# VHH binders against q9rw55, part 47

Target 1, 281 residues: q9rw55
Amino acid sequence: PQVEQLARQKMWNLAERFVAGESIESAIQAVQALERDGIAGNLDLLGEFIDSPAKCTEFADDVIKLIEAAHAAGIKPYVSIKLSSVGQGKDENGEDLGLTNARRIIAKAKEYGGFICLDMEDHTRVDVTLEQFRTLVGEFGAEHVGTVLQSYLYRSLGDRASLDDLRPNIRMVKGAYLEPATVAYPDKADVDQNYRRLVFQHLKAGNYTNVATHDERIIDDVKRFVLAHGIGKDAFEFQMLYGIRRDLQKQLAAEGYRVRVYLPYGRDWYAYFSRRIAETP
Key: E = the ipSAE of ESMFold2; O = the ipSAE of OpenDDE; V2 = 0.75 times the mean of E and O plus 0.25 times the DockQ between their complexes.

## First folded at step 16 (VHH; framework vhh_7w1s_2)

Design z15 (at its last look DockQ between E and O 0.71; V2 from the best seeds 0.67)
Fold by OpenDDE, look of step 16:
Structure z15 (fold): chain B 281 residues (1-281), chain A 116 residues (1-116)
Amino acid sequence: as target 1 above (281 residues)
Amino acid sequence: QLQLVESGGGLVQAGGSMRLSCAASGSTFRNAMYWHRQAPGKQRELVAGISGGYTAYDDSVKGRFTISRDNTKNTVYLQMNSLKVEDTAVYYCAASLLRGTWYDYWGQGTQVTVSS
């Protein structure tokens, strides 16, 4: 335990660049710091995979505490959650526990004019996530709940189109999970091209779009696209990870674009940090 | 909450220089600040922005205009050099405030007229 603690302390000196601390307080302070530069925050409570329904509910409770803390600090709550973390796939009282807990979380956020993003997970969870997303949009409104589409999946263009009736707020990402070639583009060029398609179609449809990428080529393409099509800077936002390309974050803000930073926080930061190091060697 | 007051506008000959100031009141001056302008019959457009020490400019003013800020004075500036007749407009100071929601505060504007 002592060795682990020392190791964590040593690694934290590096990890603090990518993680907004271990506590709600540190996360809130990080958001406040970003907001001083005209950059918004997206809070993500880091957690391990949870098998226990009770633990899933506890996780949801912790997210609700985060929402309360954000509100108390004068920050409009903006939180991302993975439905698996709050019980998706588990049945409780005849309903999916993930849906039950998501409803609780979104209800609390809505109370304060906040927004909950349902993070997309691996391809096996896409259908249920989108179904639950539709349900939740129906209950709370598209202004309070959004989701994520991943451009590396073949299905994503279709998924985007199928959601148009909801006028949804969608975060577009390239992809975060290891997926088989049967469901995802193996070539980066195809992923990038599909990313552009997703973003451009969603923008043209008049839906709020979160362009979540650090790829400057794509960012520039988006800038040109919105200019060419008369789309205002208030119709979308760029999203980036905490601690990554801080210069670009501020530059985009200076240019008048909406910028939101994804801020992971929590005690279980090591796994996240390891992934970031792998991505940014 | 946040009040912005522009000053420094007026009449200037083409090729001349002018410096605009925007005084901010309140505790949120450290947020991203911007200068916009609106010419007669045209839409309001972003001229320059500053955020976290980074600056950005519209292509039409690049190399001629400079945005800067003095946090000790709660003031943002727009130094305008090599002014052109087409720079004639009402210039507005703006601040982006978030508090979880993206929105702007605006000054009343200051008239800049560039004569040929």
Scores: ipSAE 0.493, ipTM 0.818, lowest interface PAE 0.9, mean pLDDT 92
Fold by ESMFold2, look of step 16:
Structure z15 (fold): chain B 281 residues (1-281), chain A 116 residues (1-116)
Amino acid sequence: as target 1 above (281 residues)
Amino acid sequence: QLQLVESGGGLVQAGGSMRLSCAASGSTFRNAMYWHRQAPGKQRELVAGISGGYTAYDDSVKGRFTISRDNTKNTVYLQMNSLKVEDTAVYYCAASLLRGTWYDYWGQGTQVTVSS
């Protein structure tokens, strides 16, 4: 009890750089501070052990509360969600619960001119997530929902091309899940090269591209690519993590590039972050 | 009241200097502030930006223009030296993410005309 409180406080001293607090209010304040620096926010409500349909719907309700609060505070809502956290793969009333909850979330965001990014998870969820992405773009429009492709997966280049009919807003990431070599490049150099291919092909297709990386070589390559191809700074953005390379974030913003920063928050930050620390010396 | 008001423009001979000012009021004086310009028949382009002490410039003005700010007066400046005819444009002060998108609040602009 007393030990738990002291441990949580000590852990927060370490985590506060990377987490926007426990409350909606603290997350909103963090976004507002970034916006004063010319940097946009990407809000992500942390969740741990969302293991039942009821908890999935409760989590979706909390995301909707976040969207409402952001709007009330003068922020255009931009929120990322994992479809598994809102019930993907759980059948309720003859329909996938994740899709049902995503509709509720996206509808609320759209009401306020906002945007929902559907995070990509492990490789076993890619097919269903892309299917649901197509459905949701059809219902709400590409200006209100996007998704993610992961450069470490062999399939991602083909998936990217297959989505061009939607003119999709896609976040390009390298990937963070443990994947077998049957589906993902084991060598980091191959992952990095495929990352460039994904970004450049998406830009050349005329689609809005989110370049989510801290890798300065890739950032510089993107700058040269867009200049050489006459692609305006309004066609893409750089995305980075809260608390990492704040100097680079501000420098890119001063150069006129669009920059968006991932802001995790919520009471589950303690459980989430303590597990991450336990995995690292 | 939200406001960005540019001043200091006018006619100047090539090789000359000018300083533009942008007076901000309300929440429009942010850590990040920008100068853009629009020449006749061209699209608006970023000239200089500042965010949290970091500055950046378009290659065409680098070494000739300096962006700065006075936090006590809520004012952003653009010092323009060694002016060229191609610098002729309307110059706009801008804030970003005030209304939820990038470069979403602008002053009315001030004309700068550089003659040979």
Scores: ipSAE 0.817, ipTM 0.938, lowest interface PAE 0.7, mean pLDDT 91
ESMFold2 (binder alone), look of step 16: mean pLDDT 83; pTM 0.845

Design z16 (at its last look DockQ between E and O 0.74; V2 from the best seeds 0.00; counts 0 for: pae E 2.4 > 2, unsure alone 64.7 < 65, grease 26.8 > 24.2)
Fold by ESMFold2, look of step 16:
Structure z16 (fold): chain B 281 residues (1-281), chain A 116 residues (1-116)
Amino acid sequence: as target 1 above (281 residues)
Amino acid sequence: QLQLVESGGGLVQAGGSMRLSCAASGSTFRNAMYWHRQAPGKQRELVAGISGDYTAYDDSVKGRFTISRDNTKNTVYLQMNSLKVEDTAVYYCAASLLRNTWYDYWGQGTQVTVSS
């Protein structure tokens, strides 16, 4: 406990740049600071040990409190959730609890003109997440719920095309899970090439596209692509992590691009940041 | 809530200079502000932007126009030098609203006419 507290204190000195604190109030203040620079927020309540239906529903309740607080503070709610954290795969009274809780969260966001992004997790959840995404878009509209596709998965190009009838708002990411080569590209060059394919195909289909990367070469390729194809800046946004390349975030904003920044917060930030440190020595 | 009032437009000879002002009221001064312009028959285009200490310009005005801000007056400026007939347009000041981050809030515009 004393060792844990000392480690937590040392980690916070490093983490505070990348995490918007433990409370809703600190997260809101961080978004408001970004908005003064013309940068929007993507709020993510961190959680761990969400291992029961009751805890999943409590987590969903906390997300709803976040949405309410953001709206009360004059922020258009934009929140990312993992369906596993709100009960995906847990049957409650004849329905998937994740879907039940997602409906509650999206309904609250829609009340305030907000948006919920359904994070993509490991490859084993892609089918169920896309199925639930289709259901939720049908119920709430694509302006209030989106999802994520991961360029390292072979399947993602096909998945993207299969969703076009929804006019979906999709965040394109490379991928952060350990995936076997049977489902994911092992070579980073192939991942990067597929990332460009996903982004460019989604833009050409006329769908709102979230370009989530810090890779300046890809960002420059996107700028050239949209200019060459007459695609307006209102058709896409760049997304980046809180505390990483704040110079690039502001430069893109000054150039008139839409920029959104991922803002993790919550008491479980220690577990979140510890995993990031383990990934990058 | 936020109100943007442009001033400083008018008629100017080619090669001349002009300074546009955009006074922001009804809200805390924003660090991210923009100037756009719309020539007759054309679409509105971004001319210059500022976010904190970072500025950006359309290539057609780079080196001739300067965007700046005075936080004490809640005002953003566009200094326009070496004006060309092609710069003739209605110039609009813009900022993003807190509740609709992607919706630029626009002033009413100020006409700039560059005569030969």
Scores: ipSAE 0.468, ipTM 0.822, lowest interface PAE 2.4, mean pLDDT 88
Fold by OpenDDE, look of step 16:
Structure z16 (fold): chain B 281 residues (1-281), chain A 116 residues (1-116)
Amino acid sequence: as target 1 above (281 residues)
Amino acid sequence: QLQLVESGGGLVQAGGSMRLSCAASGSTFRNAMYWHRQAPGKQRELVAGISGDYTAYDDSVKGRFTISRDNTKNTVYLQMNSLKVEDTAVYYCAASLLRNTWYDYWGQGTQVTVSS
């Protein structure tokens, strides 16, 4: 136990750059700190893979506690969840547990004018996630629930277009999972180009767009695009990871753009941290 | 709640300088702050912003205007040099607390008139 504590402490000294602490309180404080710089927060409770329905429900309960805490602290709740973490794919009482729990979470967020982003996972979960997203938008409104599209997937442009009737809030990312060439662009250049297509089409459609990237070239392209097309700065936001390009975050905020930072928190931070180290040595 | 009060406006000749102040009260003064302006018949436009130590300016004022803040005085400033007739406008101070529409608080504005 002592060795473990020491190891965690040593690693935490490095991980604190990318993780907003282990507790709800630390996460809230991190959001408050960002907000002083004109930067909004997107909270993500880190968790291990959950295979138990009961644990999925408990995870959802913890997310609801986060929402309550955010509200209590005067923060508009904004939380990202992975539907797999809350039971997607598990049947309970004749309904998908992920949908059931997402409904609970979004209902709580909506109560406080908050927003829940359904994070997109690997390509095998895209269809069910989008289906559930549509259902949830129908129930709660596009102002309270959004989702994510990944530009490295061939299907994503089509997916974006298919959702236009919802006027959806969508976060655009390049991709986070290892995907086969049968479903995803293997070349970074293609991923980047498809990213621009996704963002630009979504903006032109008049939908709220989250440009989630640290790629300054793309950021600049977006700036030029919105200027050329008369799109206001209130029609979209830039999103970045906690601890990544903090300078750019503040610069964009100073420029009057909406900036939101993705803040992972929780005791299970080690895996996340390891990935960040791998991506940003 | 945060209250913003602008001051320092008035009449100035082209080529002159003017310093605007925005005093904040009622809350901790650490948020991102902005200066906007609105000329007659035109839309309100962002002039300058400050987030932490980072500043940004509209292209029309770059090199001439400087935004700064003094947290000890809860005040944000806009130093305007080499003023032009086209700089004539009502200047507004804004604060972002991210509670509503990112610009949650506005001052009443101060008139700046640049004569030829």
Scores: ipSAE 0.510, ipTM 0.813, lowest interface PAE 0.9, mean pLDDT 92
ESMFold2 (binder alone), look of step 16: mean pLDDT 82; pTM 0.837

Design z17 (at its last look DockQ between E and O 0.06; V2 from the best seeds 0.00; counts 0 for: pae O 10.0 > 2, placed apart)
Fold by ESMFold2, look of step 16:
Structure z17 (fold): chain B 281 residues (1-281), chain A 116 residues (1-116)
Amino acid sequence: as target 1 above (281 residues)
Amino acid sequence: QLQLVESGGGLVQAGGSMRLSCAASGSTFRNAMYWHRQAPGKQRELVAGISGDYTAYDDSVKGRFTISRDNTKNTVYLQMNSLKVEDTAVYYCAASLLRGSWYDYWGQGTQVTVSS
């Protein structure tokens, strides 16, 4: 137990740059600092292996507390959740628990004019997540709930087009899960090109587009694309990770682009940080 | 509550210089501040922005305009050199994310008129 605590403390010295601490208070203070720099936050309460229905609902309650605290602090709530963490796939009282809990979370965010982003997880959850996204947009409106598409999946370009009737707010990411070549592009060049296709098609369709990347070449391509097509800065935003390329975040903000930073927090930061180190050379 | 008050506008001869000031008041000052302008019959456009030590400019004013700030006076400046008739506009100071939205706080604007 003492060895474990020492390892955790040593890891925290490395992680504190990328994680906004363990508490709602520390997360809110981090968002407030970003907002002073002209950068918005995307809050994410970390949770791993939330396996029981009771724990899923407790996690949802904690997300609702975060939304309340953000509003009380003068922050418009913008929170990401993984539907698996709130019970997706668990049937309770004849309904998917994840959907039940997502309704509660989105309703609270909507009360304050806020927004909930439904994270995309591994490929096995894409169908159910998009189905639940469609249901939730129907209930709450696209201005209060969005989702994620991953450019490394072959299916994503078709999925994007299939959602256009919703006029959806979508976060475009490359992908962070270990996926087999049967469902995902193995080559980085293909992933990057498909990323551009997802972003450009979504923008041309007239949908709000979140460009989540640290790749300056893609960022520059987006700048050129929007200029060439007369797309205003109010139609999209750049999104980046807390603690990574803070210089680029502020530079984009100074240029007048909308910038939002994904801000993880919570006692489960150890697993998050370990995963990010494995993904970022 | 944050208030943004522009000053320093007026009439100036082409080729001249002018300095605009934006005094920010209240406990919720921003490290990021922006200057926009709106010429007659045109859309409002971003001229310059600052976020901490990072600055950016519209291509039409690069090399001629400089945005800066004095934190001791809670004031943001726009130094405008080599002014052209095309720079004639109402200039607005702005901030973002005071109320959780982009460009959600604006000054009243100050007229800059550049004569030929």
Scores: ipSAE 0.788, ipTM 0.923, lowest interface PAE 0.8, mean pLDDT 90
Fold by OpenDDE, look of step 16:
Structure z17 (fold): chain B 281 residues (1-281), chain A 116 residues (1-116)
Amino acid sequence: as target 1 above (281 residues)
Amino acid sequence: QLQLVESGGGLVQAGGSMRLSCAASGSTFRNAMYWHRQAPGKQRELVAGISGDYTAYDDSVKGRFTISRDNTKNTVYLQMNSLKVEDTAVYYCAASLLRGSWYDYWGQGTQVTVSS
């Protein structure tokens, strides 16, 4: 136990750059620190793979606690969740458990004027996630629930267009999962180009857009695009990961852009940290 | 707060050149700046914008107009070359200072008249 504790402490000294602590309190403090620099937060409770319906519900409860804590601290709740973590695909009482728990979470967020982002997972979950997203937008409003599109998927441009009737808040990412060439662009150049298309089309459509990237070339392209088209800075935001390109985060904020940082927190931080190291940020 | 004062307007013949200036009050001049224009009976339209090293132009002025800034003078400029009669308008300077906003402050405007 002592050895494990020392090991975790040693690793934490490195991981604290990318993880906003293990507790709700630490997460809230991290958000508050960002806000002092004019940067908003997006909280993500890290969790292990959850296979038990009961554990999914508990996870949802923990997210609700986070929302309550944020509100109590005077922070507008902004939380990202993966629907699989809250029970997507599991049937309970004749309804998808993920949907049931998402309703609970979003309802709580809405109570405080907050926002829940339904993170997109692998390609096998895109359809069900978008369906549930549509349902939830209908129930709670686009101002309280959003989702994510991944530019490496061939389908994403179509998906974006299909959601226009919702006037949705969409976070655009390149992609986080290993996907086959049958469903995703294998070349980075194509992914990047599709990313630009997604962002630009969504902006032109008048929808709130989250430009979630650390790619300075793309960021610059977005800056030029919105300037050229007279799109207000209030119509979109840049999103970045906690601890990655802090200089750029602050710079963008200073330039007057909305910047939101994705803050993972929780005891299960090691896996996340390992991934960040692998990415060599 | 911030005050914007345009200058450099007037009468010019078609094909001529004119340089507009917009002087901003304050000690820090790093926000995005814009030039707009409004012709009689028309809506105000964006002509050019500058943010950091980024510039943008309306298609109607591309290749003819150049927006630039001098941070030491807290001034943004609009160099207008190859002027056309249709460029006749009141030209307005705008600044973006507030987070999440494009046009927080406006100048009073300067008249540019291009004669045939």
Scores: ipSAE 0.006, ipTM 0.336, lowest interface PAE 10.0, mean pLDDT 90
ESMFold2 (binder alone), look of step 16: mean pLDDT 82; pTM 0.842

Design z18 (at its last look DockQ between E and O 0.03; V2 from the best seeds 0.00; counts 0 for: pae E 3.9 > 2, placed apart)
Fold by ESMFold2, look of step 16:
Structure z18 (fold): chain B 281 residues (1-281), chain A 116 residues (1-116)
Amino acid sequence: as target 1 above (281 residues)
Amino acid sequence: QLQLVESGGGLVQAGGSMRLSCAASGSTFRNAMYWHRQAPGKQRELVAGISGDSTAYDDSVKGRFTISRDNTKNTVYLQMNSLKVEDTAVYYCAASSSRGTSYDYWGQGTQVTVSS
């Protein structure tokens, strides 16, 4: 009761650097502050215990409300979603609620010139997520939906190449899930090298590339690569986490690069942040 | 809507100095502002940028040019010292939009001509 309230308050003092509050309004204010510095936002509504079709659809409705609020505030909507959170998985009739909900979300974003990024989750969902990504690009266009590839997975280079016909907008990340060595590189050096391969191959293919990392060596390598190959700054962006290296974010913006910052928010921030602290002491 | 008006251009001798101004009116003044230039027959290029307290410069102007801002006047400046004939160009002020770092707002440009 009072102990829980005090613990929540102390946790917020730690978390507020990395979470844009509980409400749509606080998230919008955080994006507006970033945009004054020439930095764009990537909004992510936090959700917990989304374990029924009704809750999946309710979460999708809340994402749509976020998109509407961002537009009303003069922000071009850019939102990341996990397809599992909106109901990914075929039912007994072969229908996939997640795909149905994703269509509703992307349609709303497209109405406002916005963009939806389909997060990649653990390796067991890669096939279905890429299949649904192809479907959604076909329905809405690559300007309004993108996805993620993870450099720690052996399969990711092949997956990248297989998607080139879509001219896809892809976010390249290293990976954050506990994956067995049968599917993922165990050695950080191999993950980092594969990250460079993914980014450089995607850029060479002429596809919009999101370089999501705080690794300054990789950032510098990308700068040299694009200069050497005549790739314009409109062909890619750097992406970073809210509250981490704001100095670097502003420096990159001052250099004329596109910079986007991941902004988690929502009433479930306490559970989210508590798990992150428990995972990484 | 944000409108940008450059001033301060003209003719200057090589080795001289010049300060360009970009006055902003309309929308809220941005913390991220940029100067570009375009020489005849050349592509438009970023010369200097500022985001909050962070500044950046093209290698060809580092140590000679300084970007700064005066938020009380809603103005961004480009101080150009040790000018070279190669600096001859039309100089443009640009600002990011509320939608990110895209250059959605441009001034009309001001001519800078450096004579030998």
Scores: ipSAE 0.326, ipTM 0.763, lowest interface PAE 3.9, mean pLDDT 88
Fold by OpenDDE, look of step 16:
Structure z18 (fold): chain B 281 residues (1-281), chain A 116 residues (1-116)
Amino acid sequence: as target 1 above (281 residues)
Amino acid sequence: QLQLVESGGGLVQAGGSMRLSCAASGSTFRNAMYWHRQAPGKQRELVAGISGDSTAYDDSVKGRFTISRDNTKNTVYLQMNSLKVEDTAVYYCAASSSRGTSYDYWGQGTQVTVSS
């Protein structure tokens, strides 16, 4: 804790590159800045796993406040949440608390034409997350709630196909968690190839696709693919992390592609920042 | 359909204060409400917004303007303090649609003139 405190004081200048501040206000301002460059925002309140049901509900309340603030600022709400942070796996009143809180969040977003992305977590949570996602799509519509698939998992191609009946908005990522070889490709080349498969199949199916990667080779492949198949630029978007490859973000936007930036914010930025530093020298 | 009618504009000296009101009639007053302004030769710009308990302001008016609403009166207000000549514009009240950041409802506008 002391080290973290010291780091917060000394490293914020570096962290602000990857984190949109600690407050809702700072997050909103960051989105507004991106929008001036033709780039959309995806807001993420930092704080992943919470043990207390009460704290999970409080976290959900904070997300709802974010949605209200975005709307007040003339920003279409777009927020990513991890269901674990809002109580997934906890039973309250005969229902999963994560599902209960997700409903509250999505309901609020929907009021403003907003969108909630249910972030995918480790492989042990994939089934429950997809089940809850299906439930929530049924209740609110695919235009207001989406989820994430990770290409490093063997199952993801099948998962994508199984969701086609929902015509879902899916964000495709390579993967962020340490997974065993029993469930995930250990070789980066395989992960990349599976990523392309996921993206291309989802696009061909006519579903809105979020291509969340900084890999220029993959981005170029996607550009070629959509051109070859007559897929319009309005049928998908590129997504990138806040502060990473800003040049590429602006370039893609200038080329007429939809670009959305993932903006984490909150007081618990240190852990996130540490991960970003490890990934981006 | 929501109808919006602005009032409270006029002439005020720099450094002075003015309160604008927007009276709403209709069933969609619960949506987010906004104040915009348009100065001569400039584009219309968002000044302030209110959604639920949350408020937002353009940087140019932060600390000087306050947006509030009274649901019992179906009215949204813009308290403008420390007014500047640059604040001279036609001020418009707007309400959001269910689509989010679109503004389906507008008032006729009220002129605010700040003299030096």
Scores: ipSAE 0.041, ipTM 0.524, lowest interface PAE 2.0, mean pLDDT 91
ESMFold2 (binder alone), look of step 16: mean pLDDT 82; pTM 0.833

